# Designs tried in a protein design chat: VH-VL binders against p43243r398to473. Part 1

No score or structure here was measured in a lab: all are predicted.

Target 1, 76 residues: p43243r398to473
Amino acid sequence: RVVHIMDFQRGKNLRYQLLQLVEPFGVISNHLILNKINEAFIEMATTEDAQAAVDYYTTTPALVFGKPVRVHLSQK
Positions, changes and structure headers below are counted from each chain's first letter, unless a header gives other numbers; antibody chains are not in Kabat numbers.
F, E and O are the ipSAE of ESMFold2-Fast, ESMFold2 and OpenDDE, as the mean of both directions, binder to target and target to binder. V2 is 0.75 times the mean of E and O plus 0.25 times the DockQ between their complexes.
[cut] stands for letters that were removed.

## First folded at step 1 (VH-VL; framework fv_ofatumumab)

Design o10
Fold by ESMFold2-Fast, scan of step 1:
Structure o10 (fold): chain C 76 residues (1-76), chain A 120 residues (1-120), chain B 107 residues (1-107)
Amino acid sequence: as target 1 above (76 residues)
Amino acid sequence: EVQLVESGGGLVQPGRSLRLSCAASGFTFDDYAMHWVRQAPGKGLEWVSTISWNSGSIGYADSVKGRFTISRDNAKKSLYLQMNSLRAEDTALYYCAKDRSGSYYPFDYWGQGTTVTVSS
Amino acid sequence: EIVLTQSPATLSLSPGERATLSCRASQSVSSYLAWYQQKPGQAPRLLIYDASNRATGIPARFSGSGSGTDFTLTISSLEPEDFAVYYCQQYSNWPPTFGQGTRLEIK
């Protein structure tokens, strides 16, 4: 139920920008942001919420600081 | 101008049910997650339940899971908590709380609360 | 679940003094921490969110700081209306949890 976000750039309010990508789809239960490798893992309360976020960004660009990022369902 | 008004609390015996209501005004109700938080007499705050703006995501505290059901009616701008199989430890003041940003958990506005007493 | 421990349990001060309240988390909550004020017979009022941002209408004398596991709420110069119970709350991990509260009482 973890959403994996990749290829974002560093910036002010990065954490809030990343969380805002998934917040419309459900309750966020945890997150881990690895700034050094530009990846984030955001755990949703339900698997359906995580899947809904990933499905949405399959056809709609996910933008952080105006740049596209990759959004996938974590393999774990 | 944001107001949240709870109702439906009362004195009930263990094992019975109550339904709490929260009437919201002064903001766009269907843009925000809503929450129930309780406070036992003389004790601290305990989160009870959360419902997203569209009811697509719902969460419960382990202490109430399987017994309580949160719901909302966006047309009526109302939040509900159906409480079944009530126990003495459910005795508390129950607050309705608004999510700050449409994200989750910082509660920027609270109602005055409605008292639930579970006693024989 | 993340446990929040507030200290001291009770703080006795006079108007005009600085109050410093602590909240410690059992594991990192990043900056996803809020502070609430509760007066007797009243609902809690949001003071600070995201560790350091003042909520709408909150006086400048209230400030929050910290990240990770150690957080502080500071009231730079106490007013009579500030004597209340203060709660911290984390929203980094499910479920959201509250500290046990610090009672700020007048000497």
Scores: ipSAE 0.005, ipTM 0.627, lowest interface PAE 14.8, mean pLDDT 83

Design o2
Fold by ESMFold2-Fast, scan of step 1:
Structure o2 (fold): chain C 76 residues (1-76), chain A 122 residues (1-122), chain B 107 residues (1-107)
Amino acid sequence: as target 1 above (76 residues)
Amino acid sequence: EVQLVESGGGLVQPGRSLRLSCAASGFTFDDYAMHWVRQAPGKGLEWVSTISWNSGSIGYADSVKGRFTISRDNAKKSLYLQMNSLRAEDTALYYCAKDLGYSYGYDAFDIWGQGTTVTVSS
Amino acid sequence: EIVLTQSPATLSLSPGERATLSCRASQSVSSYLAWYQQKPGQAPRLLIYDASNRATGIPARFSGSGSGTDFTLTISSLEPEDFAVYYCQQRSNWPYTFGQGTRLEIK
């Protein structure tokens, strides 16, 4: 039920930019933003919420600071 | 102005059902998650349930899971809580609350109604 | 379930004094902590979200700080209207939980 976001740029309010990508799809239960690589994991309350976010960004560009990022369902 | 108005509370016997309603106005209702929070007389706040903007994600406190059902009607700008198999410990003031929204990156409960009272006793 | 413990249970102060209210989490909640004010007969009012961000319309005398397990709400100079019950809340983990509250009363 974890959404994996990759290839974003860093900047002020990065956490807000990342969380905003998934908030429309449901309740966020946790998050982890890695400090040495540009990747983040956002845990949704349900697997369906996480899948809905990933499915949406398959056809709609996910933007962080105006730049496209990759959004996938985390593997296990 | 942004407001939420709860209704449907009352006195009921244990084992019976009630449906609470929350009417929203002053904001785009279908853009926000909505929540139910309760407060027993003289006690603190307890989260009851959450529903996402599109009803795709729904959560419940363990104490009410299987007995309560949250739902929303975006066309009517209304939130509901169907309460079945009521117990004395469900006695509380029930608040409807609006999520702050993803524009801030962390959601909190920014707008609350005045609550509707549910009393479960014989 | 993450338990939030607020201290003190009751804080007695006079207008003009500084109030410091604590909230401790049994596990890390990162910065997913909010503070609410509740006056008798009224619904809660959001003060602080994401540990340190003031909600719209909240006076500058209110500030939040902390991360992980230790959080504080500070009121730099108490106004008469600030005497109320204050609750912390976490949205890091399921289920969402509130602290038991701190009652701020006039000395």
Scores: ipSAE 0.000, ipTM 0.622, lowest interface PAE 14.2, mean pLDDT 84

Design o4
Fold by ESMFold2-Fast, scan of step 1:
Structure o4 (fold): chain C 76 residues (1-76), chain A 121 residues (1-121), chain B 107 residues (1-107)
Amino acid sequence: as target 1 above (76 residues)
Amino acid sequence: EVQLVESGGGLVQPGRSLRLSCAASGFTFDDYAMHWVRQAPGKGLEWVSTISWNSGSIGYADSVKGRFTISRDNAKKSLYLQMNSLRAEDTALYYCAKDIGSGWYEYFDYWGQGTTVTVSS
Amino acid sequence: EIVLTQSPATLSLSPGERATLSCRASQSVSSYLAWYQQKPGQAPRLLIYDASNRATGIPARFSGSGSGTDFTLTISSLEPEDFAVYYCQQRDSWPLTFGQGTRLEIK
């Protein structure tokens, strides 16, 4: 139920930009933004919510600071 | 009240193994990255290993890579460090430490009392 | 790895005096620097994170400043309980590293 976001650039309000990508799909129960690599993990309340976000960004570009990023379902 | 209690330290011969445990309470364990930091007798602090809240990201100091394995059991609210191929230079007090915020910041706001590992023949 | 060098190694002062402790990084760590206090027989205590933010419960007499490679921990007026060893730590890159420590002792 965790959305894995990769390849974003760092910038002002990064946390806000990342959370905005998944907020339309459901309740966010936790998040982890790595400081050493440009990857983040956002846990959704349900597996269905996480899958909906990932599916949406399969056909629609996910943008952070105007640049495309990768959005996948996390490996356990 | 946040509490971290380490156990499993002891006297061991070079080349042998030990497993350290850390029991956590007083916070939502599965929301935080956890860390091991050690301190050799009369020396300063040395970072050993980090594990993310879901075990998806793990890091090690170069001195322990390939020998130590960090793991966690969120249902048991416990952190572990499996130490193999121990060397005299691994002798230290081993601290379990909690990350400062939910997510991953790599600053250590709460520490356990430490468990002593002595590697000697 | 990023090496953190603390100075002085030992600082001898009296209660009521100002203490200034230095931490220098071998390369820029931006503001990703923390300070810890360790008393004999105790685990370290987080004082300052991200160079200048005081951790919860830390008295106002403790302050941090600096960015890049030069950082300072200041204790404006020493209390008896402040005599301890102080460590800086960076989180800019792996491996995470600590300075060698500054021992603050009573004169």
Scores: ipSAE 0.006, ipTM 0.644, lowest interface PAE 12.6, mean pLDDT 86

Design o7
Fold by ESMFold2-Fast, scan of step 1:
Structure o7 (fold): chain C 76 residues (1-76), chain A 124 residues (1-124), chain B 107 residues (1-107)
Amino acid sequence: as target 1 above (76 residues)
Amino acid sequence: EVQLVESGGGLVQPGRSLRLSCAASGFTFDDYAMHWVRQAPGKGLEWVSTISWNSGSIGYADSVKGRFTISRDNAKKSLYLQMNSLRAEDTALYYCAKDTGYSSSLYYYGMDVWGQGTTVTVSS
Amino acid sequence: EIVLTQSPATLSLSPGERATLSCRASQSVSSYLAWYQQKPGQAPRLLIYDASNRATGIPARFSGSGSGTDFTLTISSLEPEDFAVYYCQQRSNWPYTFGQGTRLEIK
């Protein structure tokens, strides 16, 4: 149920930019943005919500600060 | 020191409204989701509502959906619960609680900071 | 909604004894299960998060175990201050839910 986001650039309001990618797909129950690498883990309320977000960004670019990022389903 | 202080509870008649407030101090308020949890006299804990750090994600228990509205003001470091169309079954001690895990350092799985609660009594 | 069932409803023990409290989920919550202690007239206190991690300031006699649907809170040797109500809580899915509580009382 965790969405893994990679390869984003850091900037002002990074947390907002990352969370808004997944908010349309369901309730966010937790998140972790790593301090020294450009990766984040966003836990959705359900596995189905997480999968819906990942499926959507398979064909639609996910953008953070206007730049494409990678979105995958975490094994965690 | 990390603290949450609730206020706004009181005695109210069925069908009326109350607004609860929760003042936060000692932590970066806009980094954390916040919750309202209630406890009826002599009963267990019941989750009422959650609001994400940016107000972008909001959830409600089915028992309060359509009647209660959660909101937050990050500049004022305050959480609110607007309670409309109150029913006798809403009588409870209402707690404000901070969610955990919304820092860049560690996943937590629980509510680590709670206020002392504010009492709401809905009675004729 | 995920239903959490705690057992027993009431546990009567003496200081110095071991307490074992159970929480069972109606569907898997992975490890996203917390335990709280509540004393009369006080707000709940977080004891354990992520099924087995002890919260800051919580004595070593408290331990949590389990994953999926079956979870246990153990108090290895009861102190007088440990007689309270204990709640489990899941955050795996909306809505967040609590168990009904286990009351630990002096025999």
Scores: ipSAE 0.000, ipTM 0.587, lowest interface PAE 15.6, mean pLDDT 82

